# Designs tried in a protein design chat: VHH binders against S-protein homolog 13 (SPH13). Part 5

Target 1, 133 residues: S-protein homolog 13 (SPH13), of Arabidopsis thaliana (Mouse-ear cress) (q5xv33)
Amino acid sequence: GRLELKNEISGVASVRKAKLAVRCWSNEDDLGWNMLKPKQSRIWKFTTMNMWPFQKTEFRCQFRSGFGTTNEDVVTVFSVKDGFRKQCGVGGDECFWVAKRDGFYLRRIVKDGGGDSRKKYVDVLKSKWVWKW
Short names: E, the ipSAE of ESMFold2; O, the ipSAE of OpenDDE; V2, 0.75 times the mean of E and O plus 0.25 times the DockQ between their complexes.

## First folded at step 1 (VHH)

Design d10 (framework vhh_7xy4_2)
Fold by ESMFold2-Fast, scan of step 1:
Structure d10 (fold): chain B 133 residues (1-133), chain A 121 residues (1-121)
Amino acid sequence: as target 1 above (133 residues)
Amino acid sequence: QLQLVESGGGLVQPGGSLRLSCAASGFTFSEYYMAWVRQPHGKGLEYIATISSSGGYTYYSDSVKGRFTISRDNAKNTLYLQMNSLKPEDTAMYYCATGEDYWSYDFSDYKGQGTQVTVSS
């Protein structure tokens, strides 16, 4: 599997204030706190487990704003449980998340580009920030 | 208007203890990560410890792990640093701050004078 988190926060007074800290973990791995500057992405690749006796693969994240405010809501960003990854788009083994000014969005691929070079996607708001920029 | 007022510093002998306080006002303290940073005379800022908004998560620099404890009282809008087994190299001006991350604290977002800790025989 593949998890990508991108910071697209904009419309704030300072580029420094648009920074986002993210910590993600599974039952096997704690990926630690990672700083995302505007336009930066973090990408993690991992083996997907969905078979007994192995635990089902699930990643959750917690966020902290550029002002140090923590979003206390823990967000599930990848899971093989209950069809979660189907909402990520075609194939379902990759989930792409985008942080924006008002919250955290799932970037779902909805169309192949076909004759043009671009894929079409839709950003779906999944979690609102408790802080204001 | 965001304000941070540090207190509790002083002169102490090696092996001694001090408890620093930071009184916060002008923002919703319970919603913010808080950090302690220090600046030895003539040197740059050094990260010491961070605590999450709820207090459920703490992180420490390797130089203070096992000796310092960060805590907070959200009802009193106060951040604390309990410093035990103090060493001469802990001598610095101590500041509380809203931390952006573990690696870089923007001092320009901080409003306070700090509290001096001197460890000397």
Scores: ipSAE 0.000, ipTM 0.111, lowest interface PAE 17.3, mean pLDDT 75

Design e01 (framework vhh_8dlx_2)
Fold by ESMFold2-Fast, scan of step 1:
Structure e01 (fold): chain B 133 residues (1-133), chain A 120 residues (1-120)
Amino acid sequence: as target 1 above (133 residues)
Amino acid sequence: EVQLVESGGGVVQPGRSLRLSCAASGFTFDDYAMHWVRQAPGKGLEWIGNIYYSGSTFYNPSLKSLVTISRDDSTNTLYLQMNSLRAEDTAIYYCARDYEWGSDYYFDYWGKGTLVTVSS
């Protein structure tokens, strides 16, 4: 499988505030802390497991923005459980997430009807930021 | 030249509190997330927590109730407040600057560390 996280935060007072901090983990792997500049992506590749006795593959992340917002609840970004992968591309093997000022989006890359090599996409809002009060 | 200088360590008795400081120079301090990391004798590195320039903090869950990280951007200083110190908190404590331009589990600059010994 493939997980991509991209920072597309814009419309903030400074580039410093547009930075994104993300930590992602599974039961067997901690992907660590990652700082993403505006327009920067981080990509992880991994083997998926979906049968007993193996642990089912699931990654979760917590995000913090430079403009003071966070997720209160941990966000599931990849899972073989409960049909989660139906949302992701390439037969459910590739999940692409985008952080924007108003929240987190799952990005779907769609085929161009013209056979163009350029990619078209649709971003679907899945989680809004919450303020730390 | 980036410099990080830890201070405030020493010998303390169990149950006491201690505040460590890290003085930063040679870079724009308020643009960087900062971390505290420790190493007990004969053991590996243990991440304590971090603070972003927004003031948002993340802590190692095993230490969350025992420590508080704060920063003063006007004096370029990072702090670690520790309460209810135990013998197992004996370690060298490092402050570290977050690696802003990469994807690895990497701090690009560390101080030399300050030794905290919890002993009667």
Scores: ipSAE 0.000, ipTM 0.148, lowest interface PAE 16.1, mean pLDDT 76

Design e02 (framework vhh_8dlx_2)
Fold by ESMFold2-Fast, scan of step 1:
Structure e02 (fold): chain B 133 residues (1-133), chain A 121 residues (1-121)
Amino acid sequence: as target 1 above (133 residues)
Amino acid sequence: EVQLVESGGGVVQPGRSLRLSCAASGFTFSDYYMHWVRQAPGKGLEWIGNIYYSGSTFYNPSLKSLVTISRDDSTNTLYLQMNSLRAEDTAIYYCARETYDFSSGYWEDYWGKGTLVTVSS
């Protein structure tokens, strides 16, 4: 499995305000706090486990703005469960998330009959920030 | 009405191979990934593996060399191929559909009735 998280926050008063801190964890791993500067991404690779109905690979994340404000919501960013992984690429094995000024988006690669699919995507808003930038 | 019907179980000798089938109806089979799970007598459930709608497969590491999961979306059928069967493979084998309904936010699982495989000489 692959989890990518990219900071695309823009249109704020300063670079400091556009920084995003994120902590992601699963039952097995705590990936710690990571600071993402504008246009920076972090990628985590891991072995996918799906001992349904028992053990499942699932990652959740918590966010802090450049002001140090923590988002109260915890967002599920990767899960081996059918309906969740249907939203991600490569048969559900690769989830790509993008932080923007108004919230946190799941990036879906779109397939069309012609052209490079990696340059064609739609971003789906999944969680709005509690704070304003 | 979602229905999953397993078949192909029975009595088989150790060392032999067996293929189980799961016939799906009442939903668009090609849109879902599917699981095989088994339960040996007096034991808990043991996950065997799954296959995504894309055809990608994931297996329990303890069983990976002994099983193959495949699907035929044209006939709405899921398969489990088992090789080198052992007495400890005696179990009821279930197929299952797992999904998350984004509109309601709830997980929704469907199971078949199971098919019994007995490995004995």
Scores: ipSAE 0.000, ipTM 0.166, lowest interface PAE 14.0, mean pLDDT 76

Design e03 (framework vhh_8dlx_2)
Fold by ESMFold2-Fast, scan of step 1:
Structure e03 (fold): chain B 133 residues (1-133), chain A 121 residues (1-121)
Amino acid sequence: as target 1 above (133 residues)
Amino acid sequence: EVQLVESGGGVVQPGRSLRLSCAASGFTFSSYGMHWVRQAPGKGLEWIGNIYYSGDTFYNPSLKSLVTISRDDSTNTLYLQMNSLRAEDTAIYYCAKDEYYSGWSDAFDYWGKGTLVTVSS
């Protein structure tokens, strides 16, 4: 499995305020707090379990902004469970998340169908920030 | 061929309002976020705000009370409405296409040539 989290927060008063701290964990692993500057990504690679009798792999994350206000929402960012895996790429093995000014997005690859200069990505808003920018 | 053409600039007196337009072609306009950016003489680029493909808008906090961004997907046109213009608003104004469908990123893949707004009495 692969989990990527990228900070694309911009257009705020200072670079310090655009910093994002993220902690992600599973029932087996705590990945700790990680600070992301604007444009930085953090990537975690791990072995997935989706076979009985083993616990299914699932990661959740919590966020803090450079403003000192914590988003209280816990977001599921990776899961091998049926309802979640269809949202991510490569058969559910790769989840790419992007933090933006207004919230937290799941980045999905889509095919270019029109022959225009369209980028092959759609960012789907999954959680709005409660922070005031 | 992607093209963005700004218009509506010119000389305007302080305190007045002005609306800029950006005509887009060569891509599916309704599917992308769009940005307005300006550059005052001798200064760096200043982001004004953006509009998502959905119509949701986000503004530079320093400018939020002074500007409104809107789009007309039927005519492939982006607008910037500016109110209470001041001498410090003198700048070249650019529209820019976001790299992504949703439209909030630092990386803009296409820019117009810009339109000059001079605020002078």
Scores: ipSAE 0.000, ipTM 0.115, lowest interface PAE 17.0, mean pLDDT 76

Design e04 (framework vhh_8dlx_2)
Fold by ESMFold2-Fast, scan of step 1:
Structure e04 (fold): chain B 133 residues (1-133), chain A 119 residues (1-119)
Amino acid sequence: as target 1 above (133 residues)
Amino acid sequence: EVQLVESGGGVVQPGRSLRLSCAASGFTFDDYGMHWVRQAPGKGLEWIGNIYHSGSTFYNPSLKSLVTISRDDSTNTLYLQMNSLRAEDTAIYYCATEWYDSSGYLDYWGKGTLVTVSS
């Protein structure tokens, strides 16, 4: 599996204030706190497990602003559940997330409705920040 | 209304291959992940593997080299291909469904098909 988080926060008073700290973890792995500067992406690759009834790969993340304020929501960013996989990228084994000024978005691949086979992307707000930039 | 019917079981000699089928009806097959689970005499349930409509397939690491799971969504059928069968593979084989938004619980189960591996 592949998890990508990109910081696209813009329109804030300074680049320093537009930094985002993120901590992601599963039951087996703690990926630690990672600082994302504007335009920076962090990518994690991992083995996906889905063993009924024992273990399913699932990552959750928590966020902190450049001011040190922690967001209340813990967001599921990857899961082997088929309903979650359908929301992500190619084959459901890759999830792409984008942080924007107002919150944290899942970037979904959707089909082009115009009869072209080209894929379109839509960003779906999943968690709204408790802070103002 | 919901039905899962396993077939293809029987008596088979060690070292041979066998393919099991599971015919599904009464629900939208594409909305469900499909699982194979077996129970050998005197033992608990052993998960074999699963396959999702997305094409993702996962196997019990103890069985990965011996089995292949596939599905045909046009005919609502799930398959289990088993190779190099051993006496330890003697069991009742069940197919089961997992709703795509579930926490991994299995919703519907078939009645099972018996596979006996003996010389």
Scores: ipSAE 0.006, ipTM 0.292, lowest interface PAE 9.4, mean pLDDT 80

Design e05 (framework vhh_8dlx_2)
Fold by ESMFold2-Fast, scan of step 1:
Structure e05 (fold): chain B 133 residues (1-133), chain A 121 residues (1-121)
Amino acid sequence: as target 1 above (133 residues)
Amino acid sequence: EVQLVESGGGVVQPGRSLRLSCAASGFTFSDYAMHWVRQAPGKGLEWIGNIDYSGSTFYNPSLKSLVTISRDDSTNTLYLQMNSLRAEDTAIYYCARDLEYYGSEWYFDYWGKGTLVTVSS
């Protein structure tokens, strides 16, 4: 699998305020706190597990603003569970997330370009920030 | 004053490994993506790879299996680990600071003076 988180926060007076800290973890791995500056993406690749007797692969993330305020919502960003994977690309193996001014969005590809550079997508709001930029 | 100082070069035998360092000063190192670039005698510049400020790396596909780029933000140091060195790896190796945009790998604003790596018997 593939998990990408991109910071697309804009319309903020300073880069400090537009910074986002993210911590993601699974049952097996804690990826630690990572700072995402505007325009920056963080990508993790991993082996998915969805076979007994092993635990199913699931990643969750928590966020902090550039002011140090922690968002209380913990967001599931990747899961091998069918209900989650259907909203991600490449047969559910690649989840792309985007942070915007008001919250955290899953970027769903609506129409694959089929090798074309232009793709159609929609961003679905999954968690609103408790802070204002 | 922005400074980048490469070190670790020298004469090395084919098949050996070598680690290069780049010491950065005069700026907030942790805020910048960094690149490794090399120039073989009589040739143009060849991009090796980069590491962004989150630690994500991207490599020249022709070199990907032979090199690893890492950084230590606590010491303002960038590293290039090279394995299975060949004669064609003989070059001056430069570290360079990115223009701050992820995905702008060919825009460098500051370079070091380079460190010479010679691969020969």
Scores: ipSAE 0.000, ipTM 0.099, lowest interface PAE 18.8, mean pLDDT 78

Design e06 (framework vhh_8dlx_2)
Fold by ESMFold2-Fast, scan of step 1:
Structure e06 (fold): chain B 133 residues (1-133), chain A 122 residues (1-122)
Amino acid sequence: as target 1 above (133 residues)
Amino acid sequence: EVQLVESGGGVVQPGRSLRLSCAASGFTFSSYDMHWVRQAPGKGLEWIGNIYWSGSTFYNPSLKSLVTISRDDSTNTLYLQMNSLRAEDTAIYYCATDSEYTYDSGYEFDYWGKGTLVTVSS
């Protein structure tokens, strides 16, 4: 499995204020708090398990603004559960998330209706920030 | 131009406390967020925490009860107070800054100090 979180926050008064703190964890691993500077990505790679009920890989994240305000939502960012897998790339093995000014988005692969091999992406809002930048 | 100089490291016994200092120069210290990061022998970098220009702090949850970060803007000095030291706290400790100039230029211009070695042994 692959989880990427990218900070694309823009349109704020200062680029310094566009920093985002993120903590991600699973039932087995705590990835700790990480600061995401503007344009920075954090990438985690891991082995996925789907052995109910004991070894089912799922990561959740919590966010804080650059001023220490905690977002109320805890967001599931990776899961081997069937419903979640359909939202991510490479058969659900790779999830790409983007932080923007108003919230946190899942970057989904969308097939063009044409015959081209190129993939298009759409960003789907999954959690709104409780703060203003 | 930008200079960060850590001090206060050394050999300390388990269970004791230690305070590290970081002297900053070459930038307007009071306007910048400051970080503490450490690297244990043969391990990767571990972020300890930061202190915003406003004085608010944010800590690595695994270390929150064991460390306190503070700053003195009148002397351009950053501090890390460590309590209940364990052998696993043996590491080189670095201070680092986030500048607005660094953000304008991307990630290539993050500034780090030279580090100060802390050895926890009996």
Scores: ipSAE 0.000, ipTM 0.149, lowest interface PAE 14.5, mean pLDDT 76

Design e07 (framework vhh_8dlx_2; at its last look DockQ between E and O 0.01; V2 from the best seeds 0.00; counts 0 for: pae E 13.1 > 2, framework grips, grease 30.6 > 24.2, SAP .686 > .668, placed apart)
Fold by ESMFold2, look of step 2:
Structure e07 (fold): chain B 133 residues (1-133), chain A 119 residues (1-119)
Amino acid sequence: as target 1 above (133 residues)
Amino acid sequence: EVQLVESGGGVVQPGRSLRLSCAASGFTFSDYEMHWVRQAPGKGLEWIGNIYYSGSTFYNPSLKSLVTISRDDSTNTLYLQMNSLRAEDTAIYYCAKGYDEWLSYTDYWGKGTLVTVSS
């Protein structure tokens, strides 16, 4: 599998508000807090396990932006469970998430069916930024 | 009815290579990820790797330099290429169908093919 998180927060004067703090973990690894600057990405590649008795692959993250957090405190961003991978597009082994000024989106890659095709995608809003104090 | 039939096992000398096959029937092979696993005598199951319906492969890091998984959707066949075999690679090798639902130990597995690495 492949997971990409991208910060596309733009149109702000304050650099502090355009940064995105993320903390991600899986069953085995806690990746800690990382800061993503505007237009910056983090990419993780991993072995996907989906066979008993082996643990099934799942990645979860927490997000903090200059505009707040996601509605759910912990967001699942990759999972082999319950058809989650199909939401990420054809193939189902790569998931792409994008933070924008107004919220947090899943970027679903849509197969365009041709050779010299431009990459097509649809951004699906998963959460607006909220303040939780 | 789902059937998986492994072949290509046998006795092989250390340092040699071996290619295993898994013939699949009873499902749309091109829609499913496929796995190779093995079990050495007296040991638990060891996952070797998988191949997604997209063609992407993932391997157990301890075996990555020794194995290659491929698939041929036109013949419904899964392959495992093993190189530089050692005595500790002696095991029963199984192919397994990935899930469109939860996997369990009673999921669809082949009967296995025995690979013995010795002189």
Scores: ipSAE 0.000, ipTM 0.207, lowest interface PAE 13.1, mean pLDDT 77
Fold by ESMFold2-Fast, scan of step 1:
Structure e07 (fold): chain B 133 residues (1-133), chain A 119 residues (1-119)
Amino acid sequence: as target 1 above (133 residues)
Amino acid sequence: EVQLVESGGGVVQPGRSLRLSCAASGFTFSDYEMHWVRQAPGKGLEWIGNIYYSGSTFYNPSLKSLVTISRDDSTNTLYLQMNSLRAEDTAIYYCAKGYDEWLSYTDYWGKGTLVTVSS
């Protein structure tokens, strides 16, 4: 599997307000706090486990931005659960998330009918930034 | 009517263990993810962990070694076992029902049970 988090926060005078801190973890691994500067991505690659009912690959993250955290506080960013994986590309093996000034988005790949190598994206707002601390 | 009722809170000494319970009614308990969330005085909500309908658990890594979540679907009861309690574990503990598969959404919460760890 593949998880990408990209910081696209822009439209702020302070670079500090445009930075994104993210901590992601699974049951097997704590990826720690990571700081993403504007336009930076962080990519994690991993083996997926879906040995229902015993083991499921899932990653969750907490975010800290100049605009607060996500409304849910903890966001599922990768899962082999049926409802989740259908949104993350073909087969659900790759999830791409984007932080913008107004919230946190899932970036979905939409195939272009005119070209094999052309990728179009649709960003779906999943959480707004809120202050909780 | 969906109801979640937490119990088991109280005053405990540092280093001791405590088990909280959540009695659920008004929905098919065995079909839903359940969550524990806490709020310390003057602080925001802190997600502790969840348990899926399969029994698989997912924890906040800051708390993973100190807590265990379990469920008994025959009695519609969710449990939080806490070990090695510290003064910083003083909080109101909430049981919450899961709503959405891709965000840690919760749609119903109990009223909470207060845990005070005195030093």
Scores: ipSAE 0.000, ipTM 0.317, lowest interface PAE 10.2, mean pLDDT 78
Fold by OpenDDE, look of step 2:
Order: structure tokens, then sequence, then C-alpha cells
Structure e07 (fold): chain B 133 residues (1-133), chain A 119 residues (1-119)
């Protein structure tokens, strides 16, 4: 499997606030902390033994940004159990995660059936940034 | 000098609860995030969770046991409440001080306290 995270937090005066800290788990395997500067991307490669829907491959991440955290403490960014691939659509579409200033998004890469060489994206807000008390 | 002293460890039976404490000194405790980590015999370090200066908490999703992290800034004490303990929770438990920046890692560790879960 492949998972990509992109930091698209921008428009802030403080670079610190635009940084995205991420810690991910592949199943129970702790992959450690990573820092994504604005416009940076991170790709994780992980083993998927079986395809949807019968086998479990979970990729979960904890996020920290200058704007807060996701609403849930840990976000499942890939899960065959939860039908992640269905969210990406049928027909070869791909998904990756994007952090923006106003929240955390799942981005779908939609194949352009019209012959346009441009990649089309559909962003779905998954979580606003929140500060938890 | 930064000092972190864990306490509360011991031998407990499965299913029971245990509360660990970490006494902090040598720095402004209330300004820093604090972490709990553990190391089981023959295994690597496992991050348990953290608590920010704001009181917000985060936990390792791989944890099977219910844990709660809290802090008392008036006494410079960090706590780890563990419930429904299992044999696999046997480990040395460490408290760790984060950097002054909330996006930072840890820079100081205690000596740890041993928790043994056994029938």
Amino acid sequence: as target 1 above (133 residues)
Amino acid sequence: EVQLVESGGGVVQPGRSLRLSCAASGFTFSDYEMHWVRQAPGKGLEWIGNIYYSGSTFYNPSLKSLVTISRDDSTNTLYLQMNSLRAEDTAIYYCAKGYDEWLSYTDYWGKGTLVTVSS
C-alpha cells in the first residue's frame, strides 16, 4: 500500500504554525514522528497482504499543527476495514491526505475521462482543527 | 537540573489498576508537555501518551489497556492511571519531559518504575 500526506497549510505569518507534525502507525507498528514543512509531502509504503474487504490493514496517524489537532486524537487514514478504497471511488482513483489551514482533508485524484492531462482533485473535509482542553 | 522521578510501580495481578506518579523538578513544569513511555522486557520503547500544558491528552492507539494521563501543576506531578492491566503491560514505565515547543520531542527522562503484571 501507499499513503501520501501533503502539508498545504499556507497564508500564515508564522512558519511555525504552518508546520505539520505527524506520527503514524501501520497496524501496531509505530512509525515515529515526522515534521512536514509547508508544501512538503510524506509518503508511507506499507504491506497489504490482502485486498478489501477481508483483511485488515490499518494506517493511523496523529497530527499536530499550529492550528490545533484533528477532532479525533488519532485519524485512520487508511483502512480496508472501514472501506477506505470505497471512499476513493471506483475506476482507479487514488486518495491522499492534505492538511490545510482550515482543516484536514481527504483528497481524491479523479481520472479525467475527457482527455485532459490535468489532474483533478476533490477535497473532502474530514476534520477541522481544534484545540482540546 | 531537570529531574524526573517515577514511582508507584510494583507487582499487580491482571485486571487490577495502578496509578503511577512522576515528580518533576528543575524546570517550570507547567510550561511543558509531559510524556509516558514504557519498555517491556526484550522490546523497544513504546510511547504511551502525552499531556500538554493545556491539559489536552493524546494516547497511543495501539494500547489495549485503558490509560489516563493527568497532571497537577501545583505539585509538579504527572500521573498515569492504568486500568484492567494485562500481562503484556509489564514494563518499565518512564516519564519524559517535552521541549518547550509543543511540536517538539522529549529531552529528559526519568529512571523509570517497574510494573509487573502477573498472576
Scores: ipSAE 0.000, ipTM 0.260, lowest interface PAE 12.4, mean pLDDT 81
ESMFold2 (binder alone), look of step 2: mean pLDDT 83; pTM 0.843

Design e08 (framework vhh_8dlx_2)
Fold by ESMFold2-Fast, scan of step 1:
Structure e08 (fold): chain B 133 residues (1-133), chain A 122 residues (1-122)
Amino acid sequence: as target 1 above (133 residues)
Amino acid sequence: EVQLVESGGGVVQPGRSLRLSCAASGFTFDDYAMHWVRQAPGKGLEWIGNIYDSGSTFYNPSLKSLVTISRDDSTNTLYLQMNSLRAEDTAIYYCARVYSEDYWGSYYMDVWGKGTLVTVSS
């Protein structure tokens, strides 16, 4: 599996120049707090499990603003569960997330009907920030 | 050691101007918003204003016409310019930082200076 989180926060007069702190974890792993500067991405690659008796692979994240405020919403960012898998690319194996001024978005790849190799995407708001930049 | 040191206070006559300085050390000054706060004798803390790392400022509306906050990131120094001083401006003036690199902080001030006393008399 592949999880990417990108900070695209812009147009803000914010402490730490629109920096965002993110902590992601699964049942087995805690990836710790990671700082995302504007335009910075963090990528994690991992092996997925989706069979008994092994736990299903699922990652959740919590966010902190550059102001130090913690967002109460814990967001599921990767899961091999059927309902979640349909929202991500490459058969659900790749989830791409983007932080913007108002919240945290899942970047969904849309099928390019034009026949070129360039992929297009739409960003779907999944969690609003409790803070203002 | 993370430290803030205010200076420039003293006794000034009404109607005069005064500039206070706040020297920062032990952290990446240009990544932080900074605040000025004051406390008059026998009263609570009064927020004066802040300056973001971008240089944008926000002031207490009651004080906006009387003060200017600025910063010099090359010298790690925060400034408060005060004009038309009145007896009611007598207070200890503090600079403060909201959070640290080690803890991501909170909206609450995590580093304060010792303060500098401004007395407006006669």
Scores: ipSAE 0.000, ipTM 0.102, lowest interface PAE 17.6, mean pLDDT 76

Design e09 (framework vhh_8dlx_2)
Fold by ESMFold2-Fast, scan of step 1:
Structure e09 (fold): chain B 133 residues (1-133), chain A 120 residues (1-120)
Amino acid sequence: as target 1 above (133 residues)
Amino acid sequence: EVQLVESGGGVVQPGRSLRLSCAASGFTFSDYWMHWVRQAPGKGLEWIGNIYYSGSTFYNPSLKSLVTISRDDSTNTLYLQMNSLRAEDTAIYYCATEDFYSGSYEYDYWGKGTLVTVSS
């Protein structure tokens, strides 16, 4: 599996407002707080586990932007549980998330017809920024 | 009903190669993740690797250079190719399935296993 978080916040006068702080963790590891400047990505690659008796792979994150945090304080960004990955596009072993000025988006790859060809991606809004502090 | 039947085990000499098969029935094989897992005498389960429905493979890092997993969706068969067999590879080998869409343990099915004995 692959998890990418990209900061695409733009169109703001303050550099401070364009930064994104993100903390992600799995069942095994806390990846800590990471500061993403505009246009920066963080990428994690990992082995996915989705079979008993092994623990199922899941990553959750908290976000802090110049516009607040996500509506749900903790967001699942990758999971083998409950069909979560099917929303990440065809194949579902890679989830790509994008922070924009108006919210947090899942970037989906659209399969174009049969075969392995891909036409483009679409960004789906999953959470608007909400002030909580 | 879901059935997984492993075959290809037996007694093999150290240093040789062996290919195990797993015949799947009772579900749409091409929609499922498939795993190989083994258990050596007196030891716990050791995950060998898996193959997604897309064909992408992931391996236990300790075993990656020694094994290859493949699938043939036209015959509903999963394969494990093992090279350079060692005495410590003696184990019962299981194939198992996981539904990508549900991710529920309800869909975890195991075969009965096939015994591989590596001995001179």
Scores: ipSAE 0.000, ipTM 0.185, lowest interface PAE 14.3, mean pLDDT 77

Design e10 (framework vhh_8dlx_2)
Fold by ESMFold2-Fast, scan of step 1:
Structure e10 (fold): chain B 133 residues (1-133), chain A 121 residues (1-121)
Amino acid sequence: as target 1 above (133 residues)
Amino acid sequence: EVQLVESGGGVVQPGRSLRLSCAASGFTFSEYAMHWVRQAPGKGLEWIGNIYYSGSTFYNPSLKSLVTISRDDSTNTLYLQMNSLRAEDTAIYYCARDWTYDESGYSFDIWGKGTLVTVSS
């Protein structure tokens, strides 16, 4: 599987306000706090498990603004449970998330032309920020 | 040392254009929004506009048709282009580094010493 998180926060007073710290974890692994500057992405690749009795793969993330204010919402960003992967678009094993000024968007993949360089996306707002920039 | 140095001011005739520069040093210029502010003789400070680290610009609506703000992050330089200069544009022009805490208004932590623009025939 593949999880990408991109910071596209813009239209704020400084890069400090636009910096996003993100911590993602599963039951097996804590990926730690990662600081994303505007336009930066973090990509994690992992093996998906979807067989009982083995644990099903699921990642959740928590966010902090560049000032250290934590968004209290914890967001599920990847899961093999309950058809979650279908929300990520064509292919279902890659989820692309984008942080913008107002919230956190799932960038749903819609393939055009069938090549990797010809991926098309639609952004869907999934969580609004509780902090202000 | 963190500093901002304005240049390009001088005496200009009414109706002409002028470009001011602000050279930044001692910090990562590309990570900050920057502002232009002016002060006419005997008047208070007047905000001209800003440019975010992304390149997005916002202007004082009363000045929007007369000015353009731009930046060159490769040379750590902020610019103010002024067109159709009038006598009331006579002022000391300052660049300032953004230090805004929230959406209630702008604040600044580092200022240049200013450059004087005199519009006179």
Scores: ipSAE 0.000, ipTM 0.128, lowest interface PAE 16.2, mean pLDDT 78

